# VHH binders against DNA N6-methyl methyltransferase (damt-1), part 9

Target 1, 365 residues: DNA N6-methyl methyltransferase (damt-1), of Caenorhabditis elegans (q09956)
Amino acid sequence: MDTEFAILDEEKYYDSVFKELNLKTRSELYEISSKFMPDSQFEAIKRRGISNRKRKIKETSENSNRMEQMALKIKNVGTELKIFKKKSILDNNLKSRKAAETALNVSIPSASASSEQIIEFQKSESLSNLMSNGMINNWVRCSGDKPGIIENSDGTKFYIPPKSTFHVGDVKDIEQYSRAHDLLFDLIIADPPWFSKSVKRKRTYQMDEEVLDCLDIPVILTHDALIAFWITNRIGIEEEMIERFDKWGMEVVATWKLLKITTQGDPVYDFDNQKHKVPFESLMLAKKKDSMRKFELPENFVFASVPMSVHSHKPPLLDLLRHFGIEFTEPLELFARSLLPSTHSVGYEPFLLQSEHVFTRNISL
Key: E = the ipSAE of ESMFold2; O = the ipSAE of OpenDDE; V2 = 0.75 times the mean of E and O plus 0.25 times the DockQ between their complexes.

## First folded at step 1 (VHH)

Design p7 (framework vhh_3k1k_2)
Fold by ESMFold2-Fast, scan of step 1:
Structure p7 (fold): chain B 365 residues (1-365), chain A 129 residues (1-129)
Amino acid sequence: as target 1 above (365 residues)
Amino acid sequence: QVQLVESGGALVQPGGSLRLSCAASGFTFSSYWMRWYRQAPGKEREWVAGISSSGGSTSYEDSVKGRFTISRDDARNTVYLQMNSLKPEDTAVYYCAKGPRYTIFGVVTKPYYYGMDVWGQGTQVTVSS
């Protein structure tokens, strides 16, 4: 395979998942028509020590040069293939952010107890019935071959992918569930709670990140499993993850870059090295050291998507991994905020982005 | 109009060498990966070599690795394939092609566009005893 890059259409992916319910994702959530305008961090950066500043700037410039060349290629090819939308008459970024605020304005139950049992439903169920049957302490599965519907007492509907299983709770609950069901995962995707500017104290952030060190990842993985970690752009995080993988008896097989683009194919941030923000995110892929499985994955790969306007939302990776020949039957998503078909998902808000505020009816004319 | 024109094919003895050229026009040559493919009589087309837009990365099919070298000259909008230690099994029509073969979209993993490489007319290489 000589695939140089991929473009992921996550809006189209979710549309296809819920087609049987005649639902379409609200397009406003994916109308990023203009580049983002982050606050300049130039004043903070220019005062750093000479060696640290030079090294950071050099590394950023080299990384940005490689990514900038790839971004130009992606835009060039995507334009030729007529993938990108024509230039918008209006800047739709504000509209897209407002749609995200609406989508996030839902309430879901919180959980605090360990979970072992699976509460199954098909087609439809009420949230109150799931709660009374122990949803807070257990796992919920939409066991049907078609998407299911969970309805809250206020009339709010949540649309659940077929064969999906989810738990509202701590990611550590997965270990008990794995043991109780004699179930191991052959693919794990994780987007951990990395530091954000909204965190008031660094020590609180450190405690949140340390939840990763409480997970016994090797215990829940099959021998030939693949694990994929989304990481932040913080200096030193890649080295930290390599050490975490090593502690888990794992080794990195690839580091991929997600290039975030506007609807016209331009990066969402310029490659100006004076800014602390970059238009890409990193995904580290790892396997068990003692596995003889050779993944025919490119060691460095770039894929692009127009991001959903919800902060920290990541595009689905399942189809991209299958394209590279990665076969899996038991995928698991940790720190989930949305659900995927035939996937186990764990997090405090695993179906937050499944509400009717994310979708609209697909009206055929 | 996008055009690729291959040249340099000839009849050579086993162990000989040839340099193939592919002249490109109608697009920003320096922005695209370029590849060489070949098709032997009665067989399917197979990938031979590829070179990144920057020229910093090259890749080869195992059977030609160490014998063939792909290179590019962006000032001349030309990609080259230097073929050394030629064997009878290298006999084929050689084609150059523009860009990546495909992109991936959505749940079906099917490309939005089946995207044919822009392929030239080819140049015949015959390695005879």
Scores: ipSAE 0.017, ipTM 0.226, lowest interface PAE 6.8, mean pLDDT 77

Design p8 (framework vhh_etentamig_d1)
Fold by ESMFold2-Fast, scan of step 1:
Parts: sequence; C-alpha cells; structure tokens
Structure p8 (fold): chain B 365 residues (1-365), chain A 125 residues (1-125)
Amino acid sequence: as target 1 above (365 residues)
Amino acid sequence: EVQLLESGGGLVQPGGSLRLSCAASGFTFSSYAMSWVRQAPGKGPEWVSGISGSGGSTYYADSVKGRFTISRDNSKNTLYLQMNSLRAEDTAVYYCAKVSRGYSYGFLSHPFDHRGQGTLVTVSS
C-alpha cells in the first residue's frame, strides 16, 4: 500500500477528546455527501464561457495534476478498506450547512490581554465568573485532565479540551503573553483569515493578513521550533509566505496538501476550474535557519479528510506531527477557531467549535 | 526494515474466542498507530480495528464493535486483538498493519502496510 498519504477521521478525533463527557460530535457537521454546489462567482465564469466573451482564465497547475492522481489512489484505498460511506440517495450538504450556521451563532466577548495572570478552572465555570475574575484581560486554562465546561449567561455550554489555554482576542497580544509568562513555543500552527471581500491586488491587504507583518515570531519560538502555516490558493501566496519566513529567519522544510473529500471519498470539487476552486489546501512547514534540528518530514505529504461544514475550519495537526516524530511541549495556535488538548490558542473565534451546538449526547451503555 | 509477525489464529467454533498477537520490529513501535486488517477467502481486505501509538484511543469497524478488543503492550512491541463471540463471517486471514504516514487523529481511517504472512482464523464446526 502507498505509504505517502493518510486518510483522517476528524469527527472521531473530536469524539475521543470529549468522550469523558459522554459527548459525540453532531454527525451532520461531517455529512458532506456530494460535491460542493457552485457559487455565483463560478456561475458567472461558466456564463462567460458560454457567451464566448471570455479570456481563457483557467490553467491546470502541476500540483492539481499530482493531487488528481493522489485523489484517485485515496479513493481506491479507502473503498478497498471499506472506510467510506455508501452513496446517499439524499444530498446531505444542506443539512450540514444548517448545523454549521447554528454552531456559528454563538460568540464570546474579545479584548486585548497583557496580564501576568492565567485564570484556571477544572470541571466547570460560568462565563460571568470568568469575566469577573479578569478573563477579558487574561488567558484562561482548563487545568483538569478531563474536558471542562464553560456556561454562558444564556445557558449555552462550551466544551473545553483538557489542559487547553486560551484567549479571545488579537494575535498581536501573543508576544506580551509570552514575555509575561517567560513562555516560548516549540510549535506554532496558524490559519490566518485570508479571505476578505475588500482584498484586491492593487490595494493594501486586509488587516488580518497585514497583522502577520506585525508579529515578531522568532521572539516567541524555541530555537528548534516548527511553524506550520495554512495558506490560501491565491496566486503568489506561497512566495509571500516564503518572504515572511525569510524575514523571521526561517526556511521552509515541507509543503503538505489537505485533500477535502466527501463521505464517499471523492474530492469536494472536480479538478476543473483549478485556479478558482480546488479541493485542496496547502500547509507550509518551516524552521529557524540557524537550527541544526533535522525534521524527518516528507516534503510533499498528502492527507485527506471529510471537512467539517464550518467555513475555513482545518483538521487538527498535533497527532499527525507527533507521528512524524515532532516532539513539542508548548504548542500554540494563532487565529484559532477551535480549542485543542494541551494547546495555547488565541484568536477572535477560538470558541467557534466548542459550543453545545457542535455536540450531541453519546447514549452508549 | 519493518517486520510484523502475526500469531494466534486457528479453528474455533461459532461463539468461541481467540486472541491474536503481532510481534513488531524495525521501527519505534510506540510512535505508530497500528491496525488489524482481515481478508476473507475471495474478498478484498477489510479494516477491522485501530489503536493509537499510546493506546489511549481505539477504533472498530461496525461489524466487530462490541465483540473485538484491540490493545498493545509497547514494552514488548506487541499488538493484540481479543476476538469474542466469533461468527462464521469472521473467517479470514488477519494481518497486523503499521499505519502509514499520518497516524490516528485518535481514529485514523488509513492506508496501511503489512509485512507478515498473516494468521488464519477459521470459524466453523
């Protein structure tokens, strides 16, 4: 069997994290049973083609040809191992989107944190008590060995992974937090919000992308640290990230691809219209140039998963990195949209996937 | 070189039990998720069960859930499959498999690599 790819089950990963609370991830969030429906932008491109009032705007990249071949291998292996679901007569994509909308309707107040205090809880706490104890200006830690529960004033519960440390706020606060606690990170994972309606090539980048240029990443990293950046499929973004890594004194060690698949193992988009809509995302891994650490990482690894129907969500990487021998003690996620066990997380949406609307009771006897 | 050697198979009556073992060598056993895969006569391989490197997470195919238990002893580099309430449909050659690059997110559904001859389990009277 081809050992150069993996098929991940993100739903079962989260089920394992919250098992001790008898919680299961709502399966509707992972019921992408058919290819994604075309949006109005791609409909416009199709209409231009039909009208013959077009410039040829689609090109096939070398990455797309490789990914198409890899997608076929993944489909064949998963089908042979019987790990993919049978084709549903009903399209479950709308059900998954509705479930995601319910999860996304929950929000927590955000602010800048620069305090030396970490507010700790173990089993449960109210959001109002955390706020009264300074959560708005401090990081919070679920210090127990089991998942914790935070309850909002409206009765909404948030399920917090064990030993998760988080702050709802600006990623620029991370340098101050690092200094205040004499804490350096040996792994950073980042998924910046690359999409903005106002972003144009001849205009300044959106504020979220520009914040990367304000971060002094080297100052918060251990000497032998690894950094992993999710990037968009925008033309030139890989070169921009290489330049940012260079400014941080870092060099790329690998570029991995996440292949998004349906529950049947098919790519979520056909490889047609490659430049505009692709079924894969790229992950760039980098290390400090002056580090003598050797990472035994494949340079061009592919891993596949059924995406959660929440926009811009990426699968957890910690277990995958540990599989390749990456040892870390203080992982940090920047621009966090979910919380992970034994991980520091900061962003405006770290509770996005923690609400009770993501979970159901596991009635297993 | 990765080497996996399965043992413990045999003839058993329906409703009986068997414990399979897999001796692993040539890699850091505790750093890899492991799986059991079976192949019935004339059929393709079927994934049966998976376990994380630490042993903290286990996963089972619906056909064996509640009847089979996967476990590992990292100090002995050995993987186990306890099979209870065996059925005729469980008749197959069972292979121990090292999970390929990227192991379980707790429950990786994965490509695998098996090195041994497998161990035959026959469930019949």
Scores: ipSAE 0.000, ipTM 0.309, lowest interface PAE 11.4, mean pLDDT 76

Design s1 (framework vhh_etentamig_d1; at its last look DockQ between E and O 0.02; V2 from the best seeds 0.00; counts 0 for: pae O 14.2 > 2, placed apart)
Fold by ESMFold2, look of step 2:
Structure s1 (fold): chain B 365 residues (1-365), chain A 124 residues (1-124)
Amino acid sequence: as target 1 above (365 residues)
Amino acid sequence: EVQLLESGGGLVQPGGSLRLSCAASGFTFSSYAMSWVRQAPGKGPEWVSGISGSGGSTYYADSVKGRFTISRDNSKNTLYLQMNSLRAEDTAVYYCAKDSGYSRWGSTYYFDYRGQGTLVTVSS
């Protein structure tokens, strides 16, 4: 059987990473049991009952969305494999949204100065020992084969994947680090903070995205590296990224889609919505134009995942890429908000989702 | 078009042996890790074993270590699973799957890159 999709289990991935600390992620963070909608709409529907009328679907439009057809296939396969939950919790995802609010209610250092020094620890370290002059401006490495712990002076713990290296700061700091350690990356994953006009002024929007234009990606890559950039569904953004890749001497080799699903396997938004909200995000994969490395990547691959209830958090891609035979030894995440094993990560909040509020004790036998 | 065809299943007594084969086509077989996945009646899929594209690295679920051996012949585009010392709990439909192999942290993916499967029944 030919297949063009995968169904991920992000929760299980992180549980596996932190198993040696007897930790798992808080399951509430992944309890997305209904489509996304405002609370007022949910309560109105709940008070007045659920409509049993289906919208009339135009015949011409029923074959116009390849993603909708793939979503049905994913739902059917996942149901057959018994990996989806049957019961929907009628709380408009309130429990998971509260879990996310709690997980994000931490204070982490975000001030930095450029540095190339690495401070290593194997099992545990205090956050104060990783700071200089009130800033966490060095590169921090958990060098052990098992996860480590960083503890803040207020007792808050952060759980660090094994062989993970992170830097709090501007993604441009990677260029100095790469030179200083003679280190090139054979995989880059980037999740730039794409902006909404309703949240940011136009001038701020231009300045933030201009960071990408100033970042010299090719100088930190191995010759045969793969890069993967998350993009939003903003009109024109794919063309903008293609032009950026071209400026970097790189060519797109695939564009994949993440389908966000509920725990029942349903897309988190209806495909026929008039607000232009879609239940998917795009990942563009590229290589250097002169690379002779052959990537046997499906061009229109779809992967489905129940999203962590933290807004805009993306599933880990390392094992998915390995599934397609992509071998790498030096992965790098840019604009990181979480950490991965054996990975360099750079961002202003790179260990935000490593806090103890994301995890709970694993008591299972 | 990727195609995977499993064969070699059947009825066998506990303690017996069986060898599964998977014929692969539609992709560069030697460039991809391969896995065996099984699904017992009424249960979800369980990853069994994985092998790197070159065949140099092999991985096994704890439930089959020491009893099962995965191998491949890249010149014939064929994946194998030698199953020895079979037990009743090994009864399942066995699928050949195209993947990057076993995750160091355990199986975290459910893939549709698998064949139709071959039934293995272990009973007296």
Scores: ipSAE 0.005, ipTM 0.350, lowest interface PAE 10.1, mean pLDDT 80
Fold by ESMFold2-Fast, scan of step 1:
Structure s1 (fold): chain B 365 residues (1-365), chain A 124 residues (1-124)
Amino acid sequence: as target 1 above (365 residues)
Amino acid sequence: EVQLLESGGGLVQPGGSLRLSCAASGFTFSSYAMSWVRQAPGKGPEWVSGISGSGGSTYYADSVKGRFTISRDNSKNTLYLQMNSLRAEDTAVYYCAKDSGYSRWGSTYYFDYRGQGTLVTVSS
């Protein structure tokens, strides 16, 4: 394929998913109107420096140079096509962060021992009924063609994408579910809560990365499956993932970059040699070594999106993968914090971002 | 149908110059930003330079800044790349590209129009 880059509108994607309920995502969640760090503050941090290995310093510089070139091109093209919003008189970054705090201020059920049973509903269901039917132990499926609604006893609503299935629990629960339902996945997307220096001081939400080494990924994948892993910008993580893929009998076919931009199309951070504070994130795509399936994927594709203000939220990849000819019927998201249509999702907080605090009523004809 | 036809490539010695041209047809040329992209033997594509529809804004990869100049003539529907102080590492097939309207899908914008390319070889 001759596609060099893409620009995603994540807000518009979710608006389309929930249009039939007359809902829109709260635009404040996507109003990143200025860089996350001012140039002067960023320069001070960059000057502190780290004595990194010579090879890794060179690799980081080469990636930053390539991404800076792509950022300039994306800004130019998107501006000419009027894809980007006009510069705001007011800095909306704080407003956007406050909207994210409000969206996350919701109660969800705690994880419990896994079960392989599926609890189905079509249009609406009460959380009390789901809890009495074992929601905290089971898998919940919105089987309808339209988005569904789950309402808790205090009146808080959660909006569930059509044909989505989710489980509140450990990602290891997927192996039992796969076996019980004789179901293999032809696409896995994972965004683990990676350990980083900044997160080290806040141990409450960290995961043990060794959990990935306990998963028997090959047994839940079809022979011609694709797996996509979001990775942190920590030095050495790409090599660690290549070794993990190899252990799973898989090989990397592409490494894509998500360029995070403001609403005006500018990178959210200035470019530098510090992987933890760059405006891009990496996505590693891998296939089984013994698969004869040909994936027509660019090795170094770049796509840009205005990020949601919620920490670690990633844009949906399903349509982008289909654009490159990747056909799949049973997608699975591991470590999920939000739900997607026609997708299985598992994580400790898989419907955290489905509450009414993420949406507004769209009263328009 | 959108057509982009590159020309002007060839063999040149290090330090030499070449001027590439791209003849565009099938769309309103002045309404679209244009770019030059190159692909060296055995390597992936590298963005080289971009220019706005009006010609008022130009952008360059760090590897070519100060050596290459992008320009356009909207009256002739033609894009140019003036390449000076050429180096062995500039050896590549050079492609003309425009923004995509045909690959626009839902909320995603795909940028996928390229010409057939013109080969530039820098060798002594």
Scores: ipSAE 0.370, ipTM 0.749, lowest interface PAE 1.6, mean pLDDT 79
Fold by OpenDDE, look of step 2:
Structure s1 (fold): chain B 365 residues (1-365), chain A 124 residues (1-124)
Amino acid sequence: as target 1 above (365 residues)
Amino acid sequence: EVQLLESGGGLVQPGGSLRLSCAASGFTFSSYAMSWVRQAPGKGPEWVSGISGSGGSTYYADSVKGRFTISRDNSKNTLYLQMNSLRAEDTAVYYCAKDSGYSRWGSTYYFDYRGQGTLVTVSS
């Protein structure tokens, strides 16, 4: 399969999910018009003028070189296809950053003990009612074939994808749920919390990568399941994950790279920055060792996307996987911060990015 | 755009047979499981039958097991439901649905798209 790369449109995907509600994603969240940098650095650049500082060719890792070449290719192709914008706004992504701040400024209920019970709603539901019925302990399902709305007491609305089931709590709670409902998952997507010096995550949930050691992933999987784990760029993390996969009786089938790009098709970071911030993230895909299922996935695949200005948010992968012919009927997202159609999601803030601060009314419809 | 178009519904006597069809377009048909769901007047929707993308696996509600047969022709992007030994309680609007998942417990099925439905009336 000759597909070397793809260019995704995350904004378009979410627009499609909520089309029936006449909603669109706030475009501001995706207005990444320049490389990510501190304001101080941005100001310094403005003062010095466009100084063509000769990039000292620092010895970039072979991987970085490869990714850089791929980035160039992607930019060229995207430009040719008129996917990318020609003009950039020199505001150091202030608009998008502000939008992200607003999006994250929502009140979400905290997690508590686990129950296998499911609270169902179809069109609309009060968050207060859900809480009174044990939302913090139970699972919630939008059971309709259309998006639903959860309304908070303060009037804030959350838009729930159709057939979305989610649980506010520990990812480990999925095991009980699986057993109780005789449900096995054939696809798992996970973005675990990785220890990063830079991510001052709100202290509330000491979530470290050790949580993965407490998960018995094989018991909740179908025999021929595919799992996909986002990993950091920390040195040695791939090896660690391989060991974890092995412990689960699983083997890597592919490692994909997400290239984060601006609206102009440029990497959001330079590749030569010795600083631990690179413009790409890795996705490791694995299957059970004893499964005879063959996944025809490219081993080295790069997909580029303009990221949401919300930190650590990953693009939806369901359509991408479908593109490669992966059939799944019971997808599960671990460590979810957003919801997907017909998907189970578990995390401490699974519907964080479903608030009205992420969406706006589509007046053109 | 995903489109599902049901056909084959009508009036039939108890004990009679009908064959429903669903024409699918706008997606890779063979890559997705498909289901039939029905909704009787005054009742909620009920899952009837499901079939895997390849057609290798079929599933039935207890209420229709042994009487209904689900099948598909991936070359024609068409889903079928053969209904035999029809009963009055089978009267409903039948919908073709693109599956996104199911749970064995409680026979809950998930779909992201469904057709407009075709009416099946079983009456003497």
Scores: ipSAE 0.000, ipTM 0.223, lowest interface PAE 14.2, mean pLDDT 85
ESMFold2 (binder alone), look of step 2: mean pLDDT 81; pTM 0.829

Design s10 (framework vhh_7ocj_1)
Fold by ESMFold2-Fast, scan of step 1:
Structure s10 (fold): chain B 365 residues (1-365), chain A 124 residues (1-124)
Amino acid sequence: as target 1 above (365 residues)
Amino acid sequence: QVQLVESGGGLVQAGGSLRLSCAASGFTFSDYAMGWYRQAPGKQRELVAAISSGGSTRYGDFVKGRFTISRGNAKNTVYLQMNSLSVEDTAVYYCAAHPSYTFRGSYLDEYDYWGQGTQVTVSS
């Protein structure tokens, strides 16, 4: 029964991580009450009313048809369980879009050099002190059992999950780190900067999907490890990833779908493919071909979540995988933009989404 | 109305074994995921073990390899077999239930219904 789908509460997950600091996520970041559309389109609809002109430009894909049926089932079940909000806010997600803009307006060091050393801190540290100790060249670990705080010279605070380790730099740095520490990962999660997505972003550093071709993934994985890759809806991307997995001596064990929903439980985009915008993203799970480990994972699982309004933010997978009985001790996130407890994270902006612009004081705790 | 009743707790010596049971009523048991949590004096409540409606299991780091969770849908009961008990396992153990199709991560409000708890004391 729970092999078909789940409804994920991403906001509450992060609230639980930072409970010890008396913090909660800014709810505005998750206040997705309207389907995604440009302001001009939203205002036109409100002024003129909905046009009776329904242009059927092209047939929907087989995936879109299956996802549309799953979305209806998820909406029905979630409504019965009373987990969706009944009231819509007619503002085209203005509050959540403003919160996302504020959350992204932080300064992260962008210089990088390979190093294998770990700089540890427990409760609090100055960003200036970490920089002086070579943070941008080394790995930083919050070694405490509670979340830690890093403060910048301007007073901006960053909240770091317990036991998290991060590196600001190229994902290729992971191979030297793995070798230097005799550490292999039993779970890797990656959200690479795919070409079409990369073109749309303003970049101050090179974040190119070509870096995937330079990674020797098998040498940093345990024999029975699981790897999870987020992919785009670009034509041919799934076949491209299957070829990459094959080159790494790996095979796909499952392909899951993230269904992005509003607070009312409706998909964030209609299922027509006119603008190449769909309300779902794909996650490919793979294992080494020579591993005899059997993962009791559903092959076509769907998980629904209200997305954080920051683009490219993905829901955490650790608890979801554990829910299916997948145990791991050394998880690694590649191309990270946020941090998770007991996880190694590497990317050019791994703590971007850990600032006080994402979190607020929890007055009830 | 929903009711979860724990049993099987008590005093046991270190190295011993204990089996906890949780009898459920007032809902369609086979549609619910079931879990065991524990809370020691002065500490936060933590996950011990969970079992989905389909039988998939999940364990807390401190009990993996020693404890086994199982369910009997015909009897509307979830079980926790506790082996190689240590003094650190001393706590009140709680049974919890939530509907299938809903996953809210690894925190206390993941579960819709809670039992009253049963005391487990491990002596040295």
Scores: ipSAE 0.015, ipTM 0.400, lowest interface PAE 6.0, mean pLDDT 81

Design s11 (framework vhh_8emy_2)
Fold by ESMFold2-Fast, scan of step 1:
Structure s11 (fold): chain B 365 residues (1-365), chain A 124 residues (1-124)
Amino acid sequence: as target 1 above (365 residues)
Amino acid sequence: QVQLQESGGGLVQPGSSLRLSCAASGFTFSSYSMHWVRQAPGKGPEWVSSISSSGSTINYATSVKGRFSISRDNPSKTLYLQMNSLRPEDSAVYYCAKDQWLVRGDSYYYMDVRGQGTQVTVSS
């Protein structure tokens, strides 16, 4: 068995970013002590694509077998290394769900305009009226070497990673910004709001196909850049992304799996190929076809993390990518809901998870 | 690029000793904790031992405690595993692994199979 894996500590990563403000993340956001309950299945049967469904079911079964074996390895190694938490009273993730509700109970002004102007600040609380009205429609940069603080119009504080730049708006705004600043990105990470079928009354995230079609991704990328796309488990999505990459003049170099685990190291869902819920998500990595850069990446790599209880939050990948020899200086996150150091982030909610409701005082400092 | 090169394995009789070495390059060896991990045929990987970046904190799996000794030489960028009183159940491919802990608090635990490992066979 030649299988590589990593176990990520997302909580510790964010604690290190904000240590100089004497802050740590609320541990409750990562107290996933119980397995998730599968949601009701309401996906419509695709009659004309029955053969594609059968092929995908076989592929999913093969992936589940591999992932189940990997989960056992990860559990065993992490237990011996004492990475995982000891047995505790299971609260059915109630505390982590309440923490997520508190974290999401913040007011983020909606952007209605795009601008290529950068508004820089270093560390201080500024006049909230200038911060809220001027900064929200522009690109905001924390130019300091330490995390910064912004205060929105309702007095809520947001903690901003050092050297990060963000924009509240449509991801299409990135093309104007790229041209205006003569700036190309050598790494793009994207987590689009994928369309998923569920109960009609239930709010679903949707990916506007025309939004991605309107983006000229190759124009904002350096020649030797890497793009990393988080994809859903929807039938046919991997094939759709391969076609999209091909239209962008790009080719897939690897498909990695994120295994979501509890604090005790167990998968968040049981491996059951009869259910449409699995404990893993896929990350497709692609490069320009005409690039001569060789990425010596494992074609199939598994990494595990305890997910933050906020829906769709993904672990930071920058140091993991650097470990595999991916050199970058200008990373970009599209559809961002949180900020990272030295990273450009664009989305309608790019600093949603930077509020004081996500953090607490570090009692050790 | 991170490179780990294991050596020192071989075929030995039960009760014998072996000393494994791991030569590291491509990273600041003295800044990372290191691990020994083994994998027997048909089994998953088993963590064997760990040593902190300074060498001050050392841990062992229960199955090897008292028989194996982990050590490191930061100037030569080498990790060692002294294996005494070897048993047939110690037969495995032994890999050294880097704990990707960064000064900024970033922490990654992984099985890094960049080398071929070193085969240890304990058989009569």
Scores: ipSAE 0.016, ipTM 0.291, lowest interface PAE 7.0, mean pLDDT 77

